# VH-VL binders against 7-cyano-7-deazaguanine synthase (queC), part 1

Scores and structures below are computed, not measured.

Target 1, 227 residues: 7-cyano-7-deazaguanine synthase (queC), of Persephonella marina (c0qst3)
Amino acid sequence: MKQSSSIIILVSGGMDSAALLWLAKKEFDKVYAVSFDYGQKHRVELDFAKKLTEEAGVEEHFIAEVPHLKGIKGSALTDRSVEIPSEEYPEGPPVTTVPMRNLNFLSIAASFADIYEIENIGIGVHSVDSPYPDCRAEFVSAAEAAINASSVMVAKKKNRITVYTPFLGMTKTDVLRIGLELGVPYEKTYSCYRGTIPPCGECATCRQRIEAFRSVGLEDPWFKKER
Unless a header shows other numbers, all headers, positions and changes below count from the first letter of the chain; Kabat numbers aren't used for antibody chains.
ipSAE, averaged over its two directions, is called F for ESMFold2-Fast, E for ESMFold2 and O for OpenDDE. V2 adds 0.75 times the mean of E and O to 0.25 times the DockQ between the complexes of E and O.
[cut] marks letters that were taken out.
The coordinates of atoms that the task and the answers printed are left out; those that the model quotes come from them. Centres of patches stay.

## First folded at step 5 (VH-VL; from s52 with heavy chain S31D L51F)

Design k1
Fold by ESMFold2, look of step 6:
Structure k1 (fold): chain C 227 residues (1-227), chain A 124 residues (1-124), chain B 108 residues (1-108)
Amino acid sequence: as target 1 above (227 residues)
Amino acid sequence: QVQLVQSGAEVKKPGASVKVSCKASGYTFTDSYYMAWVRQAPGQGLEWMGFINPSGGSTWYAQKFQGRVTMTRDTSTSTVYMELSSLRSEDTAVYYCARGLYDSEGYHTPFDYWGQGTLVTVSS
Amino acid sequence: EIVLTQSPDFQSVTPKEKVTITCQASQSIGEYLLWYQQKPDQSPKLLIKYASQSFSGVPSRFSGSGSGTDFTLTINSLEAEDAATYYCQQYYSLPPWTFGGGTKVEIK
């Protein structure tokens, strides 16, 4: 069942990256992880990411700092003067957009992949209708091409680096079903963009997560009903 | 003028349940604050039981109490509740609610304001 | 889980003298440590956060220091009103956020 190959997974501590991590452990021989500290208000997600990679048993979990993203104003995720919204996102790029986030992350992950000769880079993007441009199929295709064009490993070994996106075209509910079947410990995942402990339940990502559990007839582990 | 006012002392038999309330005032209850419950048995130290985020009602329970503690809130009255079931004599303690703000940058204070405490005595 | 060991368990101290209380963590917790004061029949009161930052309204005779695994609460000149039990608490990363066993300080 394993592909006798290696992968580095972008792990945020959220539901999608957890499902990807558990899927990768099933599908690949060696699984590495990388998480990013870019000054996000919800930096606590890194603590959840560490717990998840420890439980999954990855080969190594890298923490990469991206402090230059913290200095860029205008995103609700990194600029303390910008409120995290409690309503559904309006049309267009939401205020929670961090400029070029996945491009930055994939390029850094590609550096690790190139040095450690890892053939696959996994990212848990889904939904072709995402409000974030860097979560779409056209972005993934362009990023993969750029990575292969710039990789020393590819030039030397005449192989390819694949950007592994098994959830592309799926809904959050679809990804949740896959994760449940794989045994993902969702009580150890974190989605809240506000960074509160426990999660706020009001931001768009909290609401999306709660609705995904409800749609499969389950309670979100964080928002259990009274007994 | 943050205040946390708890319900009065209770005497219970083993096997019963107790529900302690904590009413918050002097701040916006559902803002960025959570409410923790901490207990102290007679002559003993402090023991964290869990917490609740009044925004959305999410909870995190200490492993020791998981399965018999339930924390809830009522946003209309700015009140949190802690219910402990299957009481034993070892549950005799003063139960405190305590407020905190947590963020991952390390500038938070978990328990900055405390309620006055509620004595729960479990005896046959 | 992270264990906090306080020393000593008990001190009897002459007024105006310096009191030193230590808290040792079983692993590095950076500076994520709090100190509380609890007087008899009262709820705990926060004294020090982030290992060394005084909480609002705390007298200047109270100070905290330390990082990593070794932390100290100092009462520079003990007052009669300072007779209490003192607790440390760590809040490193995710729960459980554990407390030390306490240090009881009384006036000789």
Scores: ipSAE 0.169, ipTM 0.674, lowest interface PAE 5.7, mean pLDDT 85
Fold by OpenDDE, look of step 6:
Structure k1 (fold): chain C 227 residues (1-227), chain A 124 residues (1-124), chain B 108 residues (1-108)
Amino acid sequence: as target 1 above (227 residues)
Amino acid sequence: QVQLVQSGAEVKKPGASVKVSCKASGYTFTDSYYMAWVRQAPGQGLEWMGFINPSGGSTWYAQKFQGRVTMTRDTSTSTVYMELSSLRSEDTAVYYCARGLYDSEGYHTPFDYWGQGTLVTVSS
Amino acid sequence: EIVLTQSPDFQSVTPKEKVTITCQASQSIGEYLLWYQQKPDQSPKLLIKYASQSFSGVPSRFSGSGSGTDFTLTINSLEAEDAATYYCQQYYSLPPWTFGGGTKVEIK
């Protein structure tokens, strides 16, 4: 049963956001999508996002440019002088961290939600102990509070904007399983942080993706075994 | 000097498979490069088949060849392979490997070096 | 897929004359266009990248121009050695990375 509600989801070309997209389509009547160009090395993911949203049949797909994040140095994702490592993420915040990224993304999504009178914002954060502070539950709560406090719609209609985080507390494998059940076309997803086509297979996100597929007895569509 | 050396000409029957090799030298095989395969039927134009990222071995095939083409790599020998199965007469062509680059932004760049080509003839 | 249409298919040109080859894309591809030269029984050689950037070792008489959907390869003064088939290729967005149909240039 679809909820008589609308949602705007943060969509990248990645596997997690794809699962979110398909889940949203199942759970909500109207699904909107927003993707971000923030100078990321893997900007190619936007092309995947466009294809995914088209295939899923969203009401509208917004592409938001976030140029100020391009000017922030130190992140391997946006700073060209910083190499994306070919290793797993450390316990601390990895070099692939873009400071305050998700807060910026949610605030932008909320702007759309406000003007389009959308009551739900979906984000595909899943790790309980994420090395990224802006992927944690406490962040989501704080962000939601800020969004509601700042929303004209909320003030006028006396409703609430909800940050929808269906994968919170789940592993990447759990999210993958959900996506598989929903029929997510994972061959049309892109998760590599290096932005190479085809994916590099060496960055943390590639490795995690490959491992997730392996854990469910599948091969990553990008990385098939030799015949 | 960068060189791509391909395996020799092949003659195959319809329904058979062919595996063409491309040995790369003169550069680090896994460093910011990919390998594409392009074929050319006699007297015809160039047709992109797909490419492989030698770093992780990920591939992208043209839809036309999905299910029939397999690209692989051996990093230890800096060799890329293209296998085409269920061969048809229309698969008769010169097959080229071509090196591509990833720019600083990770985007693909042109094919700067090509193999000498491998003629594959499919005939009954 | 993005379709590239080259024009003309064939042209016979006197040495020292100017040669113009066009490539039209079915959609905007920015500057992500390549030009190749292929001589008989040889592999293609890269001439131009990003629509207008000459590849290393390419004679100055070769130049590329254009952006969006319309592109041009120009040989300012044709040499005998320039007899070849020329191909454009788009490298825009996701594959397939399609080629034009080619333009054969012969020397009169």
Scores: ipSAE 0.591, ipTM 0.842, lowest interface PAE 0.8, mean pLDDT 91

## First folded at step 6 (VH-VL; from k1 with heavy chain Y27F T28S T30S D31S S32G)

Design k3
Fold by OpenDDE, look of step 8:
Structure k3 (fold): chain C 227 residues (1-227), chain A 124 residues (1-124), chain B 108 residues (1-108)
Amino acid sequence: as target 1 above (227 residues)
Amino acid sequence: QVQLVQSGAEVKKPGASVKVSCKASGFSFSSGYYMAWVRQAPGQGLEWMGFINPSGGSTWYAQKFQGRVTMTRDTSTSTVYMELSSLRSEDTAVYYCARGLYDSEGYHTPFDYWGQGTLVTVSS
Amino acid sequence: EIVLTQSPDFQSVTPKEKVTITCQASQSIGEYLLWYQQKPDQSPKLLIKYASQSFSGVPSRFSGSGSGTDFTLTINSLEAEDAATYYCQQYYSLPPWTFGGGTKVEIK
């Protein structure tokens, strides 16, 4: 049965956030969504996010403009002069890193949570050893602490805002399996960092997505083989 | 110079399949372009069928043609293909391939260059 | 899907006259509208992108305007070579990127 609680989900339009959204709809009574326009090359994902949230039936879908992240140079996601690589990510933070992205996103989501008196914030971070520092468990704990320390709702009501990370420690394939079980319409998700329609199939996120589907004996809906 | 050269006219029976080719020159499939197919029945307007990203081979089909259309590409020959199965008389049309691109701002812009068209006639 | 309605369907125009073709969208599409020219037995040619930006090589007599739901293609002074069918197309958000029904322009 659904929890008698509310949650705001960070939804990008990608496969992981889609799984999170469907899981949230199963686990929580009221589901809100927030997506971010931060000048990303793959901003088309916002269109997918809108469709996903509509299909999932969220209470409200917030689109947050984050223009200050557009000014970040050096990131392949926001800097037009830096190409999205076709290679796998190195051990260190990849060029697709947007510094403090998730911290910014959680902060914004927390503002909505505070105003709407939502006690849960969902984020689809999953990697055990993520090259992105703001996708790690340590980050989540620190962010949650900061959110609770800064929340007017928490101060007044003496409740707590929880950062919900159900996929933490899971592989992309694990997340995919969960989504498949939940009936996530993956054909309506978008994961490509290059922002091409259809997706490029060459960037790290495309490759990871394709591999995840392959690992479970399926073809990526975007990349079906010739019949 | 950008050119799209399509295969020749086809005559098919109902229930058959047709595969039309479109050979691209003057640009690279790896340059981030995408290819679309648009058809036009005799005396009628333009109808979008779908597009393919020739780099990775991903496709998006119009709902009307889902399950019946297959778009593929051969990067070695810079050629894209559109196969339409279970042909009907109403599929009689000129089929066009067209190039799309996204601009410096990241917005997708449809079809700046077109093939010469391929007439497909479906008749008993 | 977004529906584009063109008007008129047909018009016969004397050379050097002004031609106006309209395209109305069933919902706001911002400036994500294209105009094509298709002459008989030829492939469509792109004229205008983003509602008002002329494509390379397009004569200056062609211009596009509009935003939201109402768009206009204008030929300031019709030339004989401009006899063609003109189509609008929207590419707002995700596909399908639908076409208008077309406007046939003939020389009187």
Scores: ipSAE 0.761, ipTM 0.892, lowest interface PAE 0.6, mean pLDDT 92
Fold by ESMFold2, look of step 8:
Structure k3 (fold): chain C 227 residues (1-227), chain A 124 residues (1-124), chain B 108 residues (1-108)
Amino acid sequence: as target 1 above (227 residues)
Amino acid sequence: QVQLVQSGAEVKKPGASVKVSCKASGFSFSSGYYMAWVRQAPGQGLEWMGFINPSGGSTWYAQKFQGRVTMTRDTSTSTVYMELSSLRSEDTAVYYCARGLYDSEGYHTPFDYWGQGTLVTVSS
Amino acid sequence: EIVLTQSPDFQSVTPKEKVTITCQASQSIGEYLLWYQQKPDQSPKLLIKYASQSFSGVPSRFSGSGSGTDFTLTINSLEAEDAATYYCQQYYSLPPWTFGGGTKVEIK
């Protein structure tokens, strides 16, 4: 059922956020987007995010800078001296962990929601067994509670801000199927954590993306055999 | 020492295809460099055709050539290929391969090493 | 697609005089502009990167300036070996990374 309200979507330029964006365009009257510049090695994702929000036709696409995350050492995503891995993540916290990333992002998105009186904040988390603590259902529930306790809009209007997580409990393949049915232009999405153009094909995110397409009987648009 | 050595000149009829090779030495295809193809018609300027990331084989083509160009690589021979199909007389040009790097901040290195060029002549 | 317009198409210049070549972009490209020199029967060679940074081994008489939409390559005192065609190229954001139409410089 289509909702007759507004949403702000966290858009990274990747597959999951693109699927969420297309779903939100179908389900909500007004769709806003926010993307974050936190000094990630794959900052080219922001250029892809801009192309996606332009094609989807969002009300406005905010770019929020998060400079304190730029200085964090030890993450392969923000520390130029740390190499992006070619293989699957190690047992402990991945080297791609950026501390509290989604908590920072949701709090900033909530500020936009409060200012523009937006009732929903969409985030594309989809695995309950994610190695990232800030992609889990427990985190989402706690963040939503904190947002509602902090919101001036909620206090004044007696409404509620919902953290919209339609993909929670789904696999990457499930999310891909939804996006394909919605007509997501996956050739305009970008997943590579190394930030190369064209994508490297070797990092864990590139391989996961390639595998997801193969699991539904398709080729990744970036890695088609062309024959 | 980086070198890019291209295949020899070709003469083709309209409607045919051409496949130009570019053999790289002095760097690894897993190093994050991309390989670009640029052409130059006689008496005219330079035109970017697309590029390939030879580590994974992903490609990005200029829209003018989409559907007619295919770029591939062979990692065992350190060679990239550009194939242009449905040739027209307007495709007569020198075809260059060049090396570049696209970093995570959206900057790329200039094309710092160029092949010697391959003349492709499409005679009607 | 970002269009680069070079001016002039052709110059015939007396040795030791100053040469000015312009490149205008159809939208702002910051400082993401390159200048190449191409002599007859040779591949292009990089002169200037990031609008104003000289590439290694480039004579000091070559300089670049500009940002946004308007860019200039200057040859402060033309020498005979500088007879060539000069191209700008933008590399702003995502492909395509387009070239200007070229400026041919000849010795008068």
Scores: ipSAE 0.189, ipTM 0.650, lowest interface PAE 4.9, mean pLDDT 84

